VH-VL binders against Basement membrane proteoglycan (unc-52). Designs and how they scored, part 15

Target 1, 184 residues: Basement membrane proteoglycan (unc-52), of Caenorhabditis elegans (q06561r450to633)
Amino acid sequence: KDRLMFAGDAEGVTISDIEERTIDRNTPFSFFKTGYLTFDGTTDGVAKYWRLPQRFLGDKVTAYGGKMEFEIEFSGSGHHSSEPMVVLKGNQNILVHRVRNQEHVLRSDSPVRITVETYETNYEQLNGAAATREDLLMVLADLDAFLIRATHVAHQTSTSLGDVSWEIAVDRYTPDGLALEVEQ
Key: E = the ipSAE of ESMFold2; O = the ipSAE of OpenDDE; V2 = 0.75 times the mean of E and O plus 0.25 times the DockQ between their complexes.

## First folded at step 4 (VH-VL)

Design pa2 (from p07 with heavy chain R50I, light chain D33Y; framework fv_ponezumab; at its last look DockQ between E and O 0.17; V2 from the best seeds 0.00; counts 0 for: pae E 14.6 > 2, placed apart)
Fold by OpenDDE, look of step 4:
Structure pa2 (fold): chain C 184 residues (1-184), chain A 120 residues (1-120), chain B 112 residues (1-112)
Amino acid sequence: as target 1 above (184 residues)
Amino acid sequence: QVQLVQSGAEVKKPGASVKVSCKASGYTFTSYYIHWVRQAPGQGLEWMGIINPSGGSTKYAPRLQDRVTMTRDTSTSTVYMELSSLRSEDTAVYYCARVLRYFDYGMDVWGQGTTVTVSS
Amino acid sequence: DVVMTQSPLSLPVTLGQPASISCKSSQSLVYSYGNTYLNWFQQRPGQSPRRLIYKVSNRDSGVPDRFSGSGSGTDFTLKISRVEAEDVGVYYCMQGTHWPYTFGQGTRLEIK
């Protein structure tokens, strides 16, 4: 199980836009909330994303069927972002997860845990088209970007990410044959 | 000042190997794929392969699959292209070029080229 | 492999006159989200290639507006509204939709 626990260190997490054209290398993160990585600043304009570190990337095919969880909190006001909450990139394909009913799920100064099971039904193409199992497996086979949305509302002054985890299944040979075991 | 700076000209004998470097600067190294393209004298452009600096995954042109190796060093923002078992037909100018990952707008920045001459 | 066929291969043009280069692909270059990764490159004598157009019709910064790209599916065109002396060189189309990426043969633009 891949996990991020923030204790005064960003653990390799950075911030960028969805295209990752510009990656902020010197983002002044704060750690006032135990277990959280916090960015204090306005995020007006282009949506920003937390970029997960290398240990979340590579061959992640065994993550299929696993549970992804993370906690987010923000301060601000205005309309909610229409951008994807999670973005996976791999093998020249982009799959995104969009949170439904954000108006009721995401509120200022109210931490919320997001859970996304790693199935194609929870992902779609960037244009909204349905993702296939093959699409997801292809992306996971060579995952080179794992983004979590950091911009949640139009007038945001602070955003935090915490308790990021992703279940990864590990092949195990048992007396009954090959089995996939979720690594904790 | 985005730029790709390649290593200098090479002269090799048939059967030898050549390794050309491409140093990137002025942009986020891992956000862009690096393509290698070559051009034989008086000929057109030939795509050789691509490397993802993020992770180091590669994809090569089928014709060169067995002879080309692309690598990267993230600490120096440098990509390398090694071509083995050189033959006279490999005489060409070799270019590296960047492409934004996924949101591919094409090769928007090119290196200055590296001349590789293969002769007995 | 996707074959990119340019025409003409040689294009003598009088200064101030328009020029047009065709590029045809052996299969559709339409990719996901409707994107079509067809690019046009200019290579002046003794220089590295320079991208002029990306995704069929988008000009790179610094590219004069006398250059324009158009097309869809398998048929694409690069147009120069009025050729200037600095336009001399070889022009290549390239598809970035299918592996392996492939270039057209190149079109040599010369001044008459």
Scores: ipSAE 0.146, ipTM 0.714, lowest interface PAE 1.8, mean pLDDT 90
Fold by ESMFold2, look of step 4:
Structure pa2 (fold): chain C 184 residues (1-184), chain A 120 residues (1-120), chain B 112 residues (1-112)
Amino acid sequence: as target 1 above (184 residues)
Amino acid sequence: QVQLVQSGAEVKKPGASVKVSCKASGYTFTSYYIHWVRQAPGQGLEWMGIINPSGGSTKYAPRLQDRVTMTRDTSTSTVYMELSSLRSEDTAVYYCARVLRYFDYGMDVWGQGTTVTVSS
Amino acid sequence: DVVMTQSPLSLPVTLGQPASISCKSSQSLVYSYGNTYLNWFQQRPGQSPRRLIYKVSNRDSGVPDRFSGSGSGTDFTLKISRVEAEDVGVYYCMQGTHWPYTFGQGTRLEIK
């Protein structure tokens, strides 16, 4: 199980746009919210993403069948972003997860825990087409980027990420071959 | 300080192969895809393919798919492009160019180019 | 393959005057989330290409503000508000929305 707990340290997380062109390695983060990494910078209309560190990347096929969890909180107002909540990039493909009814789930100054089970049914291609199991396994086999949306509303003044975890499935041998199971 | 430095000019006969190298420096090699683009004398640019240096995955232009191979060596931060069964029409300057590891939205840093001449 | 058509192919211009280059794609270049992967490159005589504009209108670092890009869907434009001598070269549009990636045929900008 990979985990990030923000106790006064960014744990290697950076902030960037979805294309990762602007990776601010010197972004001033604050930790005034216990257990959170907070960014108070302006977005100037450019959606920003928390960029997870290397230990969440590479060969992550064993994450299939588990779940990713993280906490988010933001301050601000205006129209909710149409950008995806989670972006996985790997093997020259991109899969995204979108929060349904986000205007009712994500509210200013109200922390929320997001849970995404690592199954193709929770992901789609950038163009909106459904992801297949093969698509997800290929992205996970050579994961190049794992982004979590940081810009949630048009007039955002701060954004926070907390308690990131990604459960893995543990191999279990069966008469029909190897099967994955989720650890506690 | 970001640079892509390519190998030197090559002269080849029809039917031979050529392997061009592209050495990266000044950035994290595995964070950027590398494209190969060629330019025949007096002509425009033609996209040849892309490689992810981290996993080695590739995608090639359909017209070249049967003749092109792209590889990388992460220990030397180098990508290679090999074009086989050369014809006179393959005479061109060959460029490597990087793009942040996503879909191609433009190539921000280019190598100096490698001239390959195919003559009988 | 998506065909990228530039016009004009040759663009003589007087120093200090504006210049405009058109690029038209055979298919829409809009991808999910509103991103349009239309880029502009400049190739000065004897040099490698360099990126000027990415995603239609975003100017690359170090590119003078006299360069701007605009457009949507299938129709795109690169503008130079005041042409300078250093702007001589060939300009290419390129699409990265559809496989395989394709370039326009180039526009040669010349000083009259």
Scores: ipSAE 0.000, ipTM 0.470, lowest interface PAE 14.6, mean pLDDT 83
ESMFold2 (binder alone), look of step 4: mean pLDDT 91; pTM 0.925

Design pa3 (from p07 with heavy chain S31D R50I G55K; framework fv_ponezumab; at its last look DockQ between E and O 0.04; V2 from the best seeds 0.00; counts 0 for: pae E 7.2 > 2, placed apart)
Fold by OpenDDE, look of step 4:
Structure pa3 (fold): chain C 184 residues (1-184), chain A 120 residues (1-120), chain B 112 residues (1-112)
Amino acid sequence: as target 1 above (184 residues)
Amino acid sequence: QVQLVQSGAEVKKPGASVKVSCKASGYTFTDYYIHWVRQAPGQGLEWMGIINPSKGSTKYAPRLQDRVTMTRDTSTSTVYMELSSLRSEDTAVYYCARVLRYFDYGMDVWGQGTTVTVSS
Amino acid sequence: DVVMTQSPLSLPVTLGQPASISCKSSQSLVYSDGNTYLNWFQQRPGQSPRRLIYKVSNRDSGVPDRFSGSGSGTDFTLKISRVEAEDVGVYYCMQGTHWPYTFGQGTRLEIK
């Protein structure tokens, strides 16, 4: 299980737009909220994303079927963002997860835990097309970006990310487990 | 398109051997294990064994362990199942089916089946 | 070997009506990783089996939402909310938790 815990360090997390063309590696973060990474500042305009660090990237096929969880909190007002909550990029493909009924789930100054099971049914193409299992596995096979939305409302003054985890399955066919016989 | 294409029907005599092939395409061959399952006429499904195409490692059903051999050719993305000392009871449709490595969620893609008839 | 027991073995259903198939295992199908490797397969006449459900309740892509799987431990159920003509065939449960993998006897769904 991959986990991201914040204890006075951003742990390699950065902020960018969905296209990762405006990566800010010098973003001043705060850690006033225990266990959270906080960005204090307006995020008006283009939606911003938390970019997860390298340990969440690479061959993540074993994450298939696993539970992804994270907590978010924000301060602000205005309409909710229509941008994806989670963005996975790999093998030149992009899959996104969108949270439905955000107005009932995301409220200012109210932390919420988001859970996303790593199945294709929870993801779609950026254009809204359905994702297949093969699509998801292809992305996971060489994951090069893992983004979590940081902009939640139109007039946002603060946003926080915390308790990020991603279940990674263990191969059942190991020498110490359900081992297979070696071909002679 | 992901598919498993099996070899054609076989007719064998008791005591003979049969080797069925299963060619994979449309996906990374070594990312999936291959199961073999057979079905006697009018009967249910019987698990025969599994092979890891990446390593060639296998695990067979205990009842068939002494007669079944599963192999693979990575260069052709093909898995083979050989059953020896054939009996009339081995008359069945034989299926190959894939399962994602690391996550044995069951067989998500099946071959079209190969009919093997054992008769004197 | 883990014995998978399905009931009923024959299931005549009127079109549009719901159907339910039970599958019981002789021992728990919960693996050490916490997953339950119980699958449901559909085999239409003259066709290869098709996976409908994996890990108890997850539908494969393309499987209509009228199919649903549930259960835990040793008791599992496949439900069809509204049976259609194309649903005719034999349904199998399979456990992939214990070696060797084993199938239920199959349940033949027919239209009355």
Scores: ipSAE 0.026, ipTM 0.631, lowest interface PAE 4.1, mean pLDDT 90
Fold by ESMFold2, look of step 4:
Structure pa3 (fold): chain C 184 residues (1-184), chain A 120 residues (1-120), chain B 112 residues (1-112)
Amino acid sequence: as target 1 above (184 residues)
Amino acid sequence: QVQLVQSGAEVKKPGASVKVSCKASGYTFTDYYIHWVRQAPGQGLEWMGIINPSKGSTKYAPRLQDRVTMTRDTSTSTVYMELSSLRSEDTAVYYCARVLRYFDYGMDVWGQGTTVTVSS
Amino acid sequence: DVVMTQSPLSLPVTLGQPASISCKSSQSLVYSDGNTYLNWFQQRPGQSPRRLIYKVSNRDSGVPDRFSGSGSGTDFTLKISRVEAEDVGVYYCMQGTHWPYTFGQGTRLEIK
């Protein structure tokens, strides 16, 4: 189980666009909200993402069947972003998670917990096509990027990421054999 | 500023090998892939292959896969392209070019080019 | 391999007039993520190529707004709204959707 606690430290989180074309490694974060990583800058019209550090990357097949959780909070107004909430990139494939009814759930200055069980039914291709189990397992087998949306509304003045956790399903492997988790 | 600086011109005989270097500066070396592209005199561009500097993994154009090897040295932010069993048709300018991982498979920054001449 | 076909191969243009270069691919350049990885490059005489446009229509930083890209599927166009003397060179399209990556044969732009 991996966690980011943000106890006065960004723990290697950076900010980038969805394509990782621009990665800001010197973003001045604040930690006045206990357990949160906060950026009080304005967006330049380009959606930004919290970019998780290396320990969340690599071979993460054991995360299949577990869950990821994080909290988000923002200050601002205007139209909600249509971009995905979670982006996973691996083995030259991209899978995303979109929050249903986000306009009803995400409100300025109100923290929201997002929970995503690590199953293909919670992911899709960027074009909206459903992900298969094989797609998700391949992405997890060599995970290159794990992004969480940071830009939520058009006129955003602050964005925060809270206590990130990613549960691995360690009981999926036995000493004597290959785990059968891909069978459902 | 982002730069890719390549090694100097080479003159080789048929059957020899050439190793061209490409040193990156002004950005995080392991965040971008590096392509190699060549251009024979008076002709267009030919893609040779790509290397992931973070993992060292490579993928080569099928026409060249038995003769080309790409490597990197993360401590010097340098990639290398080696072409063996040289022929006269390998006479070209060889370029390295940077590409963003995922989403953008184009080449946003190019090296200055390295002229390789293979004299029969 | 995906064949990228440019037309015209030679393009003499009067200074200040528009220019248009066509690029056609032998198969769709739409990738499984919904993006189209079609790029345009400029190579001035004696220089390395420079990227102008990525993903069909996005200008690179520092590229003048007189350059624009458009198209979809297999048909793509680079336009220069007002050709300047510094635009002389060879223009290449390139696809990054299918392995191996391939370039068009080039379009030589010259001032009449």
Scores: ipSAE 0.013, ipTM 0.627, lowest interface PAE 7.2, mean pLDDT 86
ESMFold2 (binder alone), look of step 4: mean pLDDT 91; pTM 0.920

Design pa5 (from p07 with heavy chain R50I L100E; framework fv_ponezumab; at its last look DockQ between E and O 0.03; V2 from the best seeds 0.00; counts 0 for: pae E 7.2 > 2, placed apart)
Fold by OpenDDE, look of step 4:
Structure pa5 (fold): chain C 184 residues (1-184), chain A 120 residues (1-120), chain B 112 residues (1-112)
Amino acid sequence: as target 1 above (184 residues)
Amino acid sequence: QVQLVQSGAEVKKPGASVKVSCKASGYTFTSYYIHWVRQAPGQGLEWMGIINPSGGSTKYAPRLQDRVTMTRDTSTSTVYMELSSLRSEDTAVYYCARVERYFDYGMDVWGQGTTVTVSS
Amino acid sequence: DVVMTQSPLSLPVTLGQPASISCKSSQSLVYSDGNTYLNWFQQRPGQSPRRLIYKVSNRDSGVPDRFSGSGSGTDFTLKISRVEAEDVGVYYCMQGTHWPYTFGQGTRLEIK
């Protein structure tokens, strides 16, 4: 599986908005929390995203059925963001994953692990329309952006990302059944 | 134009082995898995196993695990099903059927069937 | 193994009348991807099986609209709104959600 473990380096992760504008390639990240990439600062009221590095991009069709996991933590208060938690872009299409019941799962200064199985049922179009399997596979076939939301609440002072992994599903028709492997 | 063409009828004695072929045409061979399903005379359908032409990975029905072997030849777009230690209960029509490897909508194209008769 | 139970096993029908076949699974056929991999096959006398319905309710290309599939979880139904002579044969439900794949016993549709 593809994995990001932060140990004093951002590993190519950057911050941007959902449109991947205002990309900050020189963001002063901190690494005080073991295994985490931390950004200390406000998000200016605009939802920001962690942009995953190139090794998470490209032909990711084999990731279909695989498990995506990451940990997030933030400090702050206010309303939870209504923006997608995960954004996948590929082949001129955008699919997003929205976390339901955020108020119950996302709390300040409380790390939480998010798990998203790579099925179309866990994604939707940006406008809220249902995603089809074809949509997802098309996006995965040429994934050019993988974004994880960094802004979680209205008055946020810090946000962290850690232990990012994307397990790739192996054909379930093997003798050992469904297995996970590293793509790169 | 998509079709699966199976080998001809077989007559075998108990204890022998039979190898049935299934040649695919009209589509990308490695993009679809191949199922094998058999049907005893006057009976229903029984799933035997599946093979991935890409790589040759297989999964067999538990009851047949020790006797069935599925293989493929990518150069000829052919899948093979071999059943050993034949018994009278193995008398059946054997079918191959394809399924798309990602969508897995089920067996959308079937071969014409191969009759295998096991008798003394 | 998931047991697929069809009913009835024999279905005599008058031409032009509707027909309904039930298929029940011993456990839910909803897969982790949210889909339900329940298929219906038709096997006419002396022919190979032919897929009619996939994923509960989707008709294959060329399948008349008088065929329809429905259901969820463990209960599924194949309906023929108006039976025709060419519909004679055996109908099978199949689950592709759990290993090993399993078929129903089959329902023999005959014309009265």
Scores: ipSAE 0.043, ipTM 0.649, lowest interface PAE 3.7, mean pLDDT 90
Fold by ESMFold2, look of step 4:
Structure pa5 (fold): chain C 184 residues (1-184), chain A 120 residues (1-120), chain B 112 residues (1-112)
Amino acid sequence: as target 1 above (184 residues)
Amino acid sequence: QVQLVQSGAEVKKPGASVKVSCKASGYTFTSYYIHWVRQAPGQGLEWMGIINPSGGSTKYAPRLQDRVTMTRDTSTSTVYMELSSLRSEDTAVYYCARVERYFDYGMDVWGQGTTVTVSS
Amino acid sequence: DVVMTQSPLSLPVTLGQPASISCKSSQSLVYSDGNTYLNWFQQRPGQSPRRLIYKVSNRDSGVPDRFSGSGSGTDFTLKISRVEAEDVGVYYCMQGTHWPYTFGQGTRLEIK
């Protein structure tokens, strides 16, 4: 199980756009809210994402059937972003998770815990088509990016990420050798 | 025209504090981070810290963290660097420099420098 | 802190001849995005530093093409193919991959 606790350190998290064309490595994050990574800034009209560090990437097939959790908080007003909340990229494919009825879930100055079970039913392709189990397993087999949305509203003044975790399946042994029990 | 204009030279005694200003013009103040870098006489450059002028968030070099404070005033487009408990080794030229928030192109515009002399 | 070591510290060069400055880091400067955040600055006498090269080999706007950067990992080089009188000054490498950001000691380039 991988975790990010943000105890006074960004732990390798950066801010980027959804295509990762620009990665802001100079961001002076604040940690005034214990357990959170906070960016106190306004957007320049480009939706931004928390870009998770290397230890959340690579071969993550064993995460299938587990769950990923994180906390978000923002300050600001205006129209809610239409961008996906979670973006997974791997094996030349992109899957996204979208929060339903964002206006009722995400409110300014109100932290929210997001839980996404690692099943295809919680993901879709960028064009909105449903993800298949094979799509998700393919992305997880060589995960190149794990992005969490940082820009939530049009006139945002701050954004925070907290308590990131991702559960994985537990390996087990069989009588005739080592085998990995499939998570479904 | 993009410009960073710093406050004038200062002479201080050991144990005092100094506050150097850096006024930005010709660009959107909140879109660029500001670094502070100092240079002792005849020495190289030392990175001191960075401030995001939008929210005022800061990050400081570990050896200076207990003595340096950076702030900003968005109404005047000005950042400030304050160094306390001054010692003779703090005698230096202090520079502010901007960097694009979303690109790691580093310090593309520098202020003219502020000489701080710490003398008994 | 990542230590950046430049050599030579003093570099007298004949006008029109090439110059080469080495910068070595105590840790790899390759960041998790695959980029290497190694920059070069020039400080002419009596002036503020000026960026020349970013991310190892990219020249900043207005920097003459006689300046080039190369290297990888921990070992980097700034080259000037034909030194001109305006190139007099101190050259610094800087790493931006690891916190805190650190500079080399500087290389003073002088015309013989």
Scores: ipSAE 0.054, ipTM 0.634, lowest interface PAE 7.2, mean pLDDT 86
ESMFold2 (binder alone), look of step 4: mean pLDDT 91; pTM 0.926

Design pa6 (from p07 with heavy chain T30D R50I S57R L100Y, light chain N58R; framework fv_ponezumab; at its last look DockQ between E and O 0.03; V2 from the best seeds 0.00; counts 0 for: pae E 12.0 > 2, placed apart)
Fold by ESMFold2, look of step 4:
Structure pa6 (fold): chain C 184 residues (1-184), chain A 120 residues (1-120), chain B 112 residues (1-112)
Amino acid sequence: as target 1 above (184 residues)
Amino acid sequence: QVQLVQSGAEVKKPGASVKVSCKASGYTFDSYYIHWVRQAPGQGLEWMGIINPSGGRTKYAPRLQDRVTMTRDTSTSTVYMELSSLRSEDTAVYYCARVYRYFDYGMDVWGQGTTVTVSS
Amino acid sequence: DVVMTQSPLSLPVTLGQPASISCKSSQSLVYSDGNTYLNWFQQRPGQSPRRLIYKVSRRDSGVPDRFSGSGSGTDFTLKISRVEAEDVGVYYCMQGTHWPYTFGQGTRLEIK
């Protein structure tokens, strides 16, 4: 199970746009809020993403059937972003997760925990078409990017990411064959 | 500044091997793939293969896959291409090239090229 | 393998006149994500290739406006609106949709 706890360290997280054409490697993060990575910098109207470090990348097929969880908090007002909440890029494909009813889920200055089960039913292609199981498994087999949205509202002054975890299933032997079970 | 800097020219005999390096700088090494492309004298470009530096996964052109090996060293941000059982027709300039967003942009940054000459 | 066929193979052009290079693929280059991974490269004498156009029509950074790309499916075109002396070189199309990636045979552009 991979985790980011943010105990005074960004743990290799950076900020980028969704296409990773601009990556901010010297971002002055704040750790005032214990267990969170906080960015108070201005955005230039471009949606920004927390870009997860290498240990969340590579061959992650064993994450299929588990879940990813993270906490977000932001300060700001205005129209909610229409950008995806999670972006996975791998094996020359991109799959995204969008939060339904996010206006009811995401509120200024109120931390919220997002849980996304790692199944194709929770992902779509960039154009909105449904992902297949093979699409998701192919992306997970050679994962090159794992992005979590950092820009949530139009007039945002602060954004925070915390308690990131991604379950990795482990094999166990059974009399009827090999079965995958996700550890807590 | 994004750069790919390759090792120097090589002269080899038939049956030998050559290992060409490609050192990356100015970007996150693990986030982008590296292609290898060669060009025989007076001829066009031939794609040889690709390596994902994150984890080291490779795919090779079918006509070369029994002779080519691509590896990486994350600590030095360097990719290597080794071609074995060299033949005179392997005489070429060998290029490494970066893919900025998987394969969306093609090969947006190229190394300077490494001349490999195979002769008896 | 997808065959990429360029036409013409040799293109003498008077300075200041337009030039057009055709690239045809043996298979559709539309990928499952809806994108078309057709690229154009320029190789000046003695230099490494340089990307000009990606995704059919998108101009790379620092490429002059006189270069443009168009096409769809299997038929693609690179155009130079007014040829300049520095445009001398070989132009390659490349497809990145299908394994293995393949290049056209090249079009040599010369000023005459």
Scores: ipSAE 0.000, ipTM 0.493, lowest interface PAE 12.0, mean pLDDT 84
Fold by OpenDDE, look of step 4:
Structure pa6 (fold): chain C 184 residues (1-184), chain A 120 residues (1-120), chain B 112 residues (1-112)
Amino acid sequence: as target 1 above (184 residues)
Amino acid sequence: QVQLVQSGAEVKKPGASVKVSCKASGYTFDSYYIHWVRQAPGQGLEWMGIINPSGGRTKYAPRLQDRVTMTRDTSTSTVYMELSSLRSEDTAVYYCARVYRYFDYGMDVWGQGTTVTVSS
Amino acid sequence: DVVMTQSPLSLPVTLGQPASISCKSSQSLVYSDGNTYLNWFQQRPGQSPRRLIYKVSRRDSGVPDRFSGSGSGTDFTLKISRVEAEDVGVYYCMQGTHWPYTFGQGTRLEIK
């Protein structure tokens, strides 16, 4: 299981747009909330994303079927963003997860835990087309970007990310088979 | 759709053996382990063992270790459970159930059950 | 073997009223990976068992939100907020943390 623990360090997390053309490596973050990474600033215009660090990238096929979790909080007002909440890029493919009924889920100054099981049914193409199992596995086989939306409302003044985790197989189960205990 | 279809009811004499089949369809056969669970009449559920269809590795309940054998046929996507030296106490409905091989989230799909009756 | 103890074993409930089933394990069900492999199954009369809850509190697909699981360590609970006629059956807790896997005795839910 991969997990991000923020304790005064961004742990390699950066901010960018969905196309990763405006990667800001010098973004000032704050850590006033224990366990959270916080960006203080307006995010008007193009939606911004948290870019997860290298340890969440590469061959992540064993993440299939696993649970992805993270907690987000923001301050601001206005319309909710229609952009994807999670973006996975790999092998020249992009799959996204969109949160439905955001108006009922995301509120200013109210932390919320987002859970996304790593199945194709929870993802779609950027254009809205359905994702297949093969699509998801191809992306996971060589994951080169893992983005979590940082912009949630039109007039946002602050955004935070915390408690990010991604299940990567259990130790009892391996691609090579069942791990059995010694019997006697 | 995802299905586990088991073989039909069996009637056996004490001391005989029974082999129950569980045919999987609608999903990738080697991506899920298969558990076997039985239920005596009017009783609860008893775990019997688990098999990995990919490599055929098994783990059995200690109480049944010497009498149970689980095998698979990848060409037909079928798992088998054989129980030998049958006793009247082995009279039960036998279930197969799948579990995702990478994450044990419990038995999410079950067969319809196979009734095995052991009587003299 | 890990002993799973359910209570009550018989649970008569009035339609529309809540129900609660307890499951206690003889030892902690927290695995080395930090997960707790506690499941709840429903078995309606004449049917195969059906998974309701996995990993203590995660509802299976298609399971009504009337069902909820909670607990930690050795103490677990299945709750039904408003019992319906279709909820009649036997409910089992199961641990998958320790070999061999073990089930509770089952709790028979009936309508008064």
Scores: ipSAE 0.025, ipTM 0.623, lowest interface PAE 4.7, mean pLDDT 90
ESMFold2 (binder alone), look of step 4: mean pLDDT 91; pTM 0.923

